# Ledger of designs, part 249: VHH binders against Abasic site processing protein HMCES (HMCES)

Target 1, 269 residues: Abasic site processing protein HMCES (HMCES), of Homo sapiens (Human) (q96fz2)
Amino acid sequence: CGRTSCHLPRDVLTRACAYQDRRGQQRLPEWRDPDKYCPSYNKSPQSNSPVLLSRLHFEKDADSSERIIAPMRWGLVPSWFKESDPSKLQFNTTNCRSDTVMEKRSFKVPLGKGRRCVVLADGFYEWQRCQGTNQRQPYFIYFPQIKTEKSGSIGAADSPENWEKVWDNWRLLTMAGIFDCWEPPEGGDVLYSYTIITVDSCKGLSDIHHRMPAILDGEEAVSKWLDFGEVSTQEALKLIHPTENITFHAVSSVVNNSRNNTPECLAPV
Below, E stands for the ipSAE of ESMFold2; O stands for the ipSAE of OpenDDE; V2 stands for 0.75 times the mean of E and O plus 0.25 times the DockQ between their complexes.

## First folded at step 22 (VHH)

Design yf12 (from xb1 with T56N; framework vhh_8pnl_2; at its last look DockQ between E and O 0.79; V2 from the best seeds 0.78)
Fold by OpenDDE, look of step 22:
Structure yf12 (fold): chain B 269 residues (1-269), chain A 117 residues (1-117)
Amino acid sequence: as target 1 above (269 residues)
Amino acid sequence: QGQLVESGGGLVQPGGSLRLSCADAGIDFSHYDMAWYRQAPGKERELVARINYGGNTHYADSVKGRFTISRDNAKSTLYLQMNSLKPEDTAMYYCAAGLEYDSFEYWGQGTRVTVSA
């Protein structure tokens, strides 16, 4: 996964992240650093994207089932990194392979500390190789959405009004991530950054791309992944597998340029 | 993302130079780590050079000081300048790109380099 969409206004995004804590109480996640949230139809690595994480990471003795939402840098910078420039990392940390997550210090260490997060997105983009050509067709991949009588699928939005309605009730894609906290050697603010765990693609997506993000499908999976106080690393890792519960449609080549940030990026062609 | 296509391979005499290119058709690889690999007949594929998204480079000991890996993000093109070529450099050369830690997701079809007197 090298490109996502996360364009919802902050208030809409927050509402879309409504959850129940372990007591069954309905809650909204509290924001940390809300000013770092930058909505975009075209999110690339090294940019900030909102993630969910347990409140226990910030508050001692907090209920670990409570959620915080925070923009973090895409591309994990490990806490032990001693260079002043994250771009000097030897290996790309945009994604973490599930099969080697426990073999890599950059991921194993923060994971062992319970630093699990859920990366939020409208969906992610992948490019299909076209046979016989050097061209690739981009696809927008996301959770199936509930068809309301009035709100057609993203593909059926024929009016601006209908488009807004679609996004008001949009089910966000929830991807499994690992985050870490990095203190720059020269001082400054602590950097929170994340990696997306990747797996082999499901059968339905295999014709488009052979890899996909580990998607946490449903509130239980999301809750277990986040709740490092009650759920062990070993148990959490059982949640990491391909899912068939995705849909996709072809989009224009507008998304190819990471500088393009318009609705056309995810619009069906 | 785009298909990696290698070019620039060929026959060259020992001590000669070649410049390999790897291009993608329209996809922005600016965030990707990229690398050149080579595979000689009967040998395993080996890393030649790597360049991360920030432009930091790593070279195999066998090519250090002779080869230079570089990238042009605006052109979505990876380069390998090969100087002082040796017969031992004879191989199929592959470009690779990836966003996964210590793994490359995308591979080219390769370009053949032959160093012979």
Scores: ipSAE 0.830, ipTM 0.914, lowest interface PAE 0.6, mean pLDDT 92
Fold by ESMFold2, look of step 22:
Parts: structure tokens; sequence; C-alpha cells
Structure yf12 (fold): chain B 269 residues (1-269), chain A 117 residues (1-117)
């Protein structure tokens, strides 16, 4: 889980994150640091991507069911890190294995503080080794999307109006993450950064890759993962498991180069 | 399951050198941590050297000063320069890459290194 698409304009992304708070009131998440949002069809580790987190992380006595959306750095930098450059971390923090999360100080400590987030994407990419070759087939992997008479598939976007219809109703992939807050020793803004929790792949994805992100399927799972005021670490970890509610299609090798940021990256082949 | 391709193994006399390479035809590994492991007959696989995405390295004590791990992100290739080779370096050498903390999701099938007179 090292490559995602998160390309929606900020307003479209925000509307896709509509939710209900604890009292049943419909809301949109409130942005923090919106200027750090960099939409792209081809996001890599160390880049910023939007995550959801509880308002209680920012406001004393806030309703913990209310959500903030903020760009964070992919690749968790622990609050205790002493060097000035995050690339000096001994181990990669792009992903965190669910089976050992409570054994790793980099993840156990922020998790114990309720620093849980939901990582947003259109979907993620994974590469399958093709039988009989050294070439790989990339796939775009995402939640099943609802089809209607006027809605289309990703490949049906021949005009701006059709493209807008596909993405206006897109169900964003929601992945379980852990975040931390780091003060650089040389000064500057506090760095918010996250890791994506991973699990063994479901049967539907096992022919592509043996690992997958921990996906939070539905409003109840997302709410419980975010609400550290009401949901303990022990209870939240029960949400972390593979899901079969996932679909995919093959894409061209354009996505292989992480510098390519075009709709072709996720277009069906 | 997701196999990297190693090359550069072979037979070499004690004191000699070899350079191992590891590549993947599709994935850009510039954001990955990468490593070399080895397994001698009848022994468990052991870490030889690790390099993070930022270029910082770690070596097993048995190879410090003799082996150098490096990466070329433009070519998406990992290297192991093996100098002053000893018979105890004889093993199957495996390339690994990963984004999971303290773990590797991609492995190669290995390349054999034999050090004998």
Amino acid sequence: as target 1 above (269 residues)
Amino acid sequence: QGQLVESGGGLVQPGGSLRLSCADAGIDFSHYDMAWYRQAPGKERELVARINYGGNTHYADSVKGRFTISRDNAKSTLYLQMNSLKPEDTAMYYCAAGLEYDSFEYWGQGTRVTVSA
C-alpha cells in the first residue's frame, strides 16, 4: 500500500466526506491547512494526503464525533524523533502491520493517545507479477461504486459533464491510519504525519498482492475508528481486518512512474 | 508472490569480489526500504545489509567493512558490493523491499554465491 489516487478538487472531496455526528446531524468535515492539499492521480509516500480525525484532537472539550479533514505527510514521524530529517528514521513508517502494531513504539505510543485517523483516497494501486514474465500488471483498487442510468464507469468519461458525474458520486476509499505530531528540532511548524495500517489480503486480492490496507467499510466503522473519546484502543483494533467488499481493474503502466499525474493512471485498459 | 530479480552471483575464490544487483520491472522502489538477506545450507535466513529510502545503511557485524549496500533510484536498482569474500559468505542471497515497518513485502528467488578455492 504505497501508491494511491486522491485527485478530487477540494470542494468535491469535502462533499464526499459528508457524515452524521453523534446526534444524527448531517455535517461536512472542517478543513485544517487546506493549502497543503495536493490532488493527484498518483500519490507516493512522503507526500501529503487528506485524512479525517476527531475535532477533539484540536479543541478541548469538543464533541469527539465531529470530524476535521487535514492533509498529513504519508510516513509517520514519531513525536520523539531527534534528527532534523525524517529520512533518517531507521525503518519505513509508510505502513504499519496490524499484527505487531502494539509491539512498535512508533505506533503503540500515538495509538495509545487516540491518534487514529482515516486516510482518504479514490483508491490505491498494486502491482501483480504476470505469470511467465518479469513484467508487472498494475491495478487500481477501490470500493464498488453504485451504477445508475446516468452515472457511468471511469472509462465512460468522453466529456467534462460525464467525467463530473462519475466523480461527483464517488465513494472514497477509507483506510485506517495512525498519526503523530512532531516538532522539528530546528524549528518550524509541527509536522502531522500518518501511517496506513495493513493486513493480509482478502481472497479477492490475493492473486495481486498478499498485503492490503485495513479498510473501514461504512459510516459505523469510520466513526468508531475516529472517536477516541468514546472508543478505546482495544475496541478500535477490532475494526482492523481484511474486507472482500473491494473491486479493481487493470491499468496501463503509465502509473509506474510516480511522476505521472494524469487520468490515464487509473483508466481501465 | 511478488518476486524481485537478483543477478550477479557465481563462483569466486577467497579474497575475491562480486557485485549483486536487484531490480523489478514495474514498481518504482525509490520510496521503499530495501535489504539483502542470505541463507547458508541448513541455516536460517539472516540480514546482511539494509538501506532505507533516504540512503541510510545498516550492516550485519559479519560483513561490516567488506560489503557495501547501495541503491540507484533512477534505475530502481539495489546493489551489494561484496569484497574480501570468505568461504563463510557462501549462501543464497535474497533481495527484499518493503514499506511496512521492520518488514518486507517483496522478496526475490535468490542468487547463489559460492566462495571456494
Scores: ipSAE 0.736, ipTM 0.872, lowest interface PAE 0.9, mean pLDDT 90
ESMFold2 (binder alone), look of step 22: mean pLDDT 82; pTM 0.829

Design yf13 (from xb2 with T56H; framework vhh_8pnl_2; at its last look DockQ between E and O 0.71; V2 from the best seeds 0.00; counts 0 for: loop humanness VH .160 < .165)
Fold by OpenDDE, look of step 22:
Structure yf13 (fold): chain B 269 residues (1-269), chain A 117 residues (1-117)
Amino acid sequence: as target 1 above (269 residues)
Amino acid sequence: QGQLVESGGGLVQPGGSLRLSCADAGIDFSHYDMAWYRQAPGKERELVARINYGGHTHYADSVKGRFTISRDNAKSTLYLQMNSLKPEDTAMYYCAAGLEYESFEYWGQGTRVTVSA
């Protein structure tokens, strides 16, 4: 996964992240650093994207089922990194392979500390290889959405007004991530950054791309992944597998340029 | 993302130079780590050079000082400048790109380099 969409206004995004804590109380996640949230139809690595994480990471004795939402840098910078420039990391940390997550210090260490997060997106983009041509077809991949009488599907949006309605009840894609906290050697603010765990693609997506993000499907999966206080690393890793519960449609080549940030990026062609 | 296509391979005399290119049609690889690999007949594929998205480079000991890996993000093109070529450099050369830690997701079809007198 090298491109996502996360364009919802902050208030809409927050509402879309409504959850129940372990007591069954309905809650909204509290924001950390809300000013770092930058909505975009075209999110690339090294940019900030919102993730969910347990409140226990910030507050001692907090209920670990409570959630915080925070923009973090896409591309994990491990806490032990001693260079002043994260771009000097030897290997790309945009994604972490599930099969080697426990073999890599950059991921194993923060994971062992319970630094699990859920990366939020409208969906992600992948490019299909076209046989016989040098061209690739981009696809937008996301959770199936519930068709409401009023909102229709992304493909049915015939007006700007209808388009907005589609997003009011959008089910966000929830991807499993690992985050870490990095203190720059020269001082400054602590950098929070994340990697997306990747797996082999499900059968339905395999014709488009052979890898996909580990998607946490449903509130239980999301809750277990986040709740490092009650759920062990071993148990959490059982949640990491391909899912068939996705849909996709072809989009225009507009998304190919990471600088393009318009609704056309995810619009069906 | 895009199909990596290698070019620039060919026959060259020992001590000669070649410049390999790897290009993708239409996809921005500016965030990708990229690498050159080579495979000689009867040998395993081996890393030649790697460049991360920030331009940090790594070279195999066998090519250090002779080969230079570089990238042009605007053109979505990877380069391998090969100088002082040796018969031992004879191989199929592959470009690779990836966003996964210590893994490359995309591979080219390869370009053949032959160093012979």
Scores: ipSAE 0.829, ipTM 0.914, lowest interface PAE 0.6, mean pLDDT 92
Fold by ESMFold2, look of step 22:
Structure yf13 (fold): chain B 269 residues (1-269), chain A 117 residues (1-117)
Amino acid sequence: as target 1 above (269 residues)
Amino acid sequence: QGQLVESGGGLVQPGGSLRLSCADAGIDFSHYDMAWYRQAPGKERELVARINYGGHTHYADSVKGRFTISRDNAKSTLYLQMNSLKPEDTAMYYCAAGLEYESFEYWGQGTRVTVSA
């Protein structure tokens, strides 16, 4: 997983993240650094994207079921990293494999601190390997959306108002992530950064690509992944597996260039 | 059948030079870590050189000082300049790219390099 769409205006994104705390109260996540949110149809590694994490990471004695939403850098920078420039990391941290995550210091250490997050996106892009040609077919991959009269389908939008209704009710893709906090050696703000956990693709995606992000399907999975106060690392890792509850459609090559930030990136072709 | 496309292989005399290239028509690999691997007849595939998305390189001991890995971020193209070639450099050379920690998800079909008198 190396390209996502996360384009919703902040207020729409926040409403899509409505949840219930452990007491059953309806809540919205509280933002940290909201001005660092950079919506785009075409997010790349090293850019910022919003993630959910437990309030307990920020506030002594907070209810660990309460959620914060914050932009973080895609590409985990380990807390022990000594250089001043994250591009000097020897190995890419955009994704981490679930099958070896507990063998890698870059991921084992933050997991031991409960640094689990949920990475938010409209969906992600993947390029299909095409036999007998130099060309690839990109796809936009996302949760199945609930069909309503004028919402829940990208292809159902025939006007600006209908486009807004599709996205007002969009079910965001929720991917399992690990984050860490890095204090630059020369000082300044702590850098929050994340990696997306990957798994082997489900059968439905195997013709597109052999890897997929670990998707947390439903509020119970999301709550357990986030709640490091009540859910151990060992139990949380049982949530990490492929899912078949996923859909996709072909998109144009406009998405290939990561500088293209337009709705055409995810439009069906 | 293919995914990354290597080019520039061929037959060369000992002491000669070749330049390998690797690109993909669809995926912009500028954010990826990339590498060259090789597999000699009857041997296991081995790392030749790798370069992270920031341009920092690592080489196998057997090629240090003779080979140079580089990337063109504007074209998302990977190169391997191979100088002072030896018969033991004879192998199929593969391009790799990845975003997973210590792993590569994309591979090419390979380009053959033969070094013989």
Scores: ipSAE 0.759, ipTM 0.883, lowest interface PAE 0.8, mean pLDDT 90
ESMFold2 (binder alone), look of step 22: mean pLDDT 82; pTM 0.835

Design yf14 (from xb2 with L99I; framework vhh_8pnl_2; at its last look DockQ between E and O 0.77; V2 from the best seeds 0.74)
Fold by OpenDDE, look of step 22:
Structure yf14 (fold): chain B 269 residues (1-269), chain A 117 residues (1-117)
Amino acid sequence: as target 1 above (269 residues)
Amino acid sequence: QGQLVESGGGLVQPGGSLRLSCADAGIDFSHYDMAWYRQAPGKERELVARINYGGTTHYADSVKGRFTISRDNAKSTLYLQMNSLKPEDTAMYYCAAGIEYESFEYWGQGTRVTVSA
């Protein structure tokens, strides 16, 4: 996964992240660093994207089922990294393979500290290799959305008004991530950054791409992944597997350029 | 978005130079780590050179000081400048791109380099 969409206004995004804590109380996640949130139809690595994480990471004795939402840098910078420039990391940390997550210090250490997060997106993009051609077809991949009588699928949005309605009730894609906190050697603000855990693609997606993000499907999966106070690393890792509960449609090549940030990026062609 | 396509291979005399290119017409690899691998007949594929998205490079000991890996993000093109070529450098050369830690997802079909007197 090298490209996502996360374009909802902050208030809409927050509402879409409504949850119940372990007591059954309905809650909205509290924001940390809301000013770092930059909505975009075309999110690339090294940009900031909003993630969910347990409140316990910030507050001692907090209820670990409570959620915080925070923009973090896409591309995990390990806490032990001693260079002043994160771009000097030897390997790309945009994604972490699930099969080697426990073998890699960069991921194992923060994971062992309970630094699990849920990366939020409208969906993610992948490019299908076309046989016999040098061209690739991009696809937008996301959770199936509930068809309301008035709100057609993203594909059925024929008017701007209908389009807005679709996004008001959009089910966000929830991807399993690991985050870390990095203190720059020269001082400054602590950098929060994340990696997306990847798995082999499900059967339905396999024709498009052989790898996919580990998607946490449903509130229980999301809650367990986040709740490092009650859920062990071993138990959490059981949540990491391919899911068939996705849909996708072909999009234009507009998304190919990471500088393009328009609705056309995820519009069906 | 296109497939990784290598070019620039060929026959060269020992001590000669070649410049390999790897380009993708469809995918912006500006955020990807990229690498050159080679495979000689009867041998395993081996890493030649790697360049991360930030431009940090790594070389196999066998090519250090002779080969230079570089990238042009605007053109989505990877390069391998090969100088002082040796017969031992004879191989199929593959470009690779990856966004997963210590893994490359995309591979080219390869370009053949033959160093012979």
Scores: ipSAE 0.768, ipTM 0.890, lowest interface PAE 0.6, mean pLDDT 92
Fold by ESMFold2, look of step 22:
Structure yf14 (fold): chain B 269 residues (1-269), chain A 117 residues (1-117)
Amino acid sequence: as target 1 above (269 residues)
Amino acid sequence: QGQLVESGGGLVQPGGSLRLSCADAGIDFSHYDMAWYRQAPGKERELVARINYGGTTHYADSVKGRFTISRDNAKSTLYLQMNSLKPEDTAMYYCAAGIEYESFEYWGQGTRVTVSA
């Protein structure tokens, strides 16, 4: 998973993240660093995207079921990294494999600190190698959407008003991530950064690509992944598996160039 | 068919040079780590050199000082300059790209390099 869409205005995104704490109270996540949120139809590694994490990471004695939303850098920079420039990391940390996550210091260390996050997106893109052509077919991949008047079908929207209604009730894709906090050796702000955990693709996606992000399907899975105060690493890792509860459609090659940030990136073709 | 495509292989005398190239027509690999691997007959595929998205390189001991990996992110193209070639460098050379930690998800079909008098 190396490309996502996360284009919603901040207030719409925040409302889509409404949740219930352990006491059953409905809440919205509290933002940290909202000015670092850069919405785009076409997010790439090393850019910032919003993630959910437990409030307990920021406040001693906080209820670990309460959620913070914060933009973080895509591409985990380990807390122990000693160079001044993250681009000097030897290995790419855009994704980490679930089957070896506990064997890699870059991921085992932050997991041991409970640094689990939920990576938010409208959906993600993947490129299929096509037989009989010299080009790849990109797809936009996302949760099935609950039918409402016009919000359940991207292709049905044909005006700005209809487009707004589609996205007002959009179910955000929720991917399992690991984050870390890195203090640059020369000083400056602490860098929060994340990796997306990957698994073998489900049968529904296997013709597109052999890997997929680990998707947390539903509030219980999201709550358990985030709650490092009550849910151990061992128990949390049981949440990491492929899901068939996913849908997709073909999109144009406009998305191929990561500088293109338009609705055409995810429009059905 | 659309996949990573290596070029520049061939027959060369010991002490000679070759430059390999690798590109893909679809995926923008500018955010990916890329690498060259090789496989000699009867041997396992082995890393030759890798370069991360930021240009940081690593070389196998057997090629250090003779080979140079580089990339052009504007063209999404990977290169391997091979100098002072030895018969032991004879192999199929494969291009790889990936964004999973210590893994490469995309591979080419390979280009043959033969070093023989």
Scores: ipSAE 0.684, ipTM 0.853, lowest interface PAE 1.2, mean pLDDT 90
ESMFold2 (binder alone), look of step 22: mean pLDDT 81; pTM 0.828

Design yf15 (from xb2 with Y32F; framework vhh_8pnl_2; at its last look DockQ between E and O 0.74; V2 from the best seeds 0.78)
Fold by ESMFold2, look of step 22:
Structure yf15 (fold): chain B 269 residues (1-269), chain A 117 residues (1-117)
Amino acid sequence: as target 1 above (269 residues)
Amino acid sequence: QGQLVESGGGLVQPGGSLRLSCADAGIDFSHFDMAWYRQAPGKERELVARINYGGTTHYADSVKGRFTISRDNAKSTLYLQMNSLKPEDTAMYYCAAGLEYESFEYWGQGTRVTVSA
């Protein structure tokens, strides 16, 4: 997973993240650094995107089921990294494979500190090489959405005048991530950064690409992944698997260039 | 699922040069780590050179000073300039690209390089 859309205005995004704490209270996540939120239809690695994490990471004795939302850098920079420039990391940290996550110091260490996050997006993009051509077909991939008239692929062929209404109640994609906190050796602010955990693709996506992000489907999965105060690393990792509860539609090649930030990036073709 | 395409291989005499290319038509690889691997007959596939998204390179000891890895992100193309070629450089050369830590999700089918008199 190397390209997402996360374009909603901050207030709409926040309302889409409504949740219940362990006492049953309906809440919205509390923002950290809200002015660093950079909405775009076309997010790439090294950019900032919003993630959810437990309030317990910031406040001693906080209810670990309460959620903070904060922008973080995509591409985890380990706390032990010694160079001044994250682009000097020997290996890419945009994604980490679920099958080896506990074998890699870059991910095992923050995971052992409970540094689990939920990466938010409208959905993600993936490129398929169609048989009989050397060209790729990009797809926008997302949770099935509440329909207005009929279910399924409404977004793939929906009328332009009705497309804006689907965003009012959009179900955000919720991906499992690990984050870390890095203090640059020459000084400066602590950098919060994340990686997205990946798994083998589900059967429904296997014709597009053989890898997919680990998707947390539903509030129970999201709550357990975030709640490092009550849910152990071992138990949390059981949440990491492919899901078939996903849909997609073809999009134009406008999305190919990561500089293009327009609704056309995710519009059905 | 999304195969890279290598080109530029061939037969060359010892001391000669070749330039390999590896391209993809759609994906913007500017954020990817990329690499060249090779596999000689009867041997295991081995890393030749790697370049991260920031331009930092790493070379196998056997090719240092002779090979240069480079990338053109606008064309989604990876290059390997191979100079002072030796018979032991004879192999199938593979392009790789990835965003997963210590792994590559995209591979080519390879281009053949043969170094002989």
Scores: ipSAE 0.763, ipTM 0.881, lowest interface PAE 0.8, mean pLDDT 90
Fold by OpenDDE, look of step 22:
Structure yf15 (fold): chain B 269 residues (1-269), chain A 117 residues (1-117)
Amino acid sequence: as target 1 above (269 residues)
Amino acid sequence: QGQLVESGGGLVQPGGSLRLSCADAGIDFSHFDMAWYRQAPGKERELVARINYGGTTHYADSVKGRFTISRDNAKSTLYLQMNSLKPEDTAMYYCAAGLEYESFEYWGQGTRVTVSA
């Protein structure tokens, strides 16, 4: 996964992240650093994206089932990294392979500390190799959405009004991530950054791309992944597998340029 | 995002130079780590050089001081300048790109380099 969409207004995004804590109480996640949230149809690595994480990471004795939402840098910077420039990391930390997550210090250490997060997105983009050509077809991949009588698929939004309705009730893609906290050697603010865990693609997506993000499907999976106070690393890792519960449609090549930030990025062609 | 396509391979005499290119017609690789691998006949594929998205480079000991890996993000092109070529450098050279830690998910078809007198 190298490109996502996360364009919802902050309030809409927050509402879409409504959840129940372990007591069954309906809650909205509290924001940390809301000013760092930058909505975009075209999110690339090194940009900030909102993630969910347990409140216990910030508050001692907090209920670990409570959620915080925070923009973090895409591309995990390990806490032990001693260079002043994160771009000097030898290997890309945009994604973490599930099969080697426990073999890599960069991921194993923060994971062992319970630093699990859920990366939020409208969906992610992937490019299909076209046989016989040097061209690739981009696809937008997301959770199936509930069809309201008037709200067709993203492609059926024939009016601006219908488009808004679609996004007001949009089910966000929830991807498993690991985050870390990095203190710059020269001082300054602590950097929160994350990696997306990747797995082999499900059968339905395999023709498009052979890898996909580990998607946490449903509130239980999301809750277990976040709740590092009650759910062990070993148990959490059982949640990491391909899912068939996705849909996708072809989009234009507009998304190919990471500078393009328009609705055309995810519009069906 | 396009397909990685290598070019610039060919026949060269020992001590000669070649410049390999790897380009993708559709994919912005500016965020990717990229690498050159090579595979000689009957040998395993080996890393030649890698460059991360920030421009940090690493070289195999066998090519250090002779080869230079570079990238042009605006052109989505990876380069391998090969100087002082040796017969031992004879191989199929592959371009690779990736966003996964210590892994590359995109590969080219390769370009053949032959160093012979």
Scores: ipSAE 0.826, ipTM 0.913, lowest interface PAE 0.6, mean pLDDT 92
ESMFold2 (binder alone), look of step 22: mean pLDDT 81; pTM 0.828

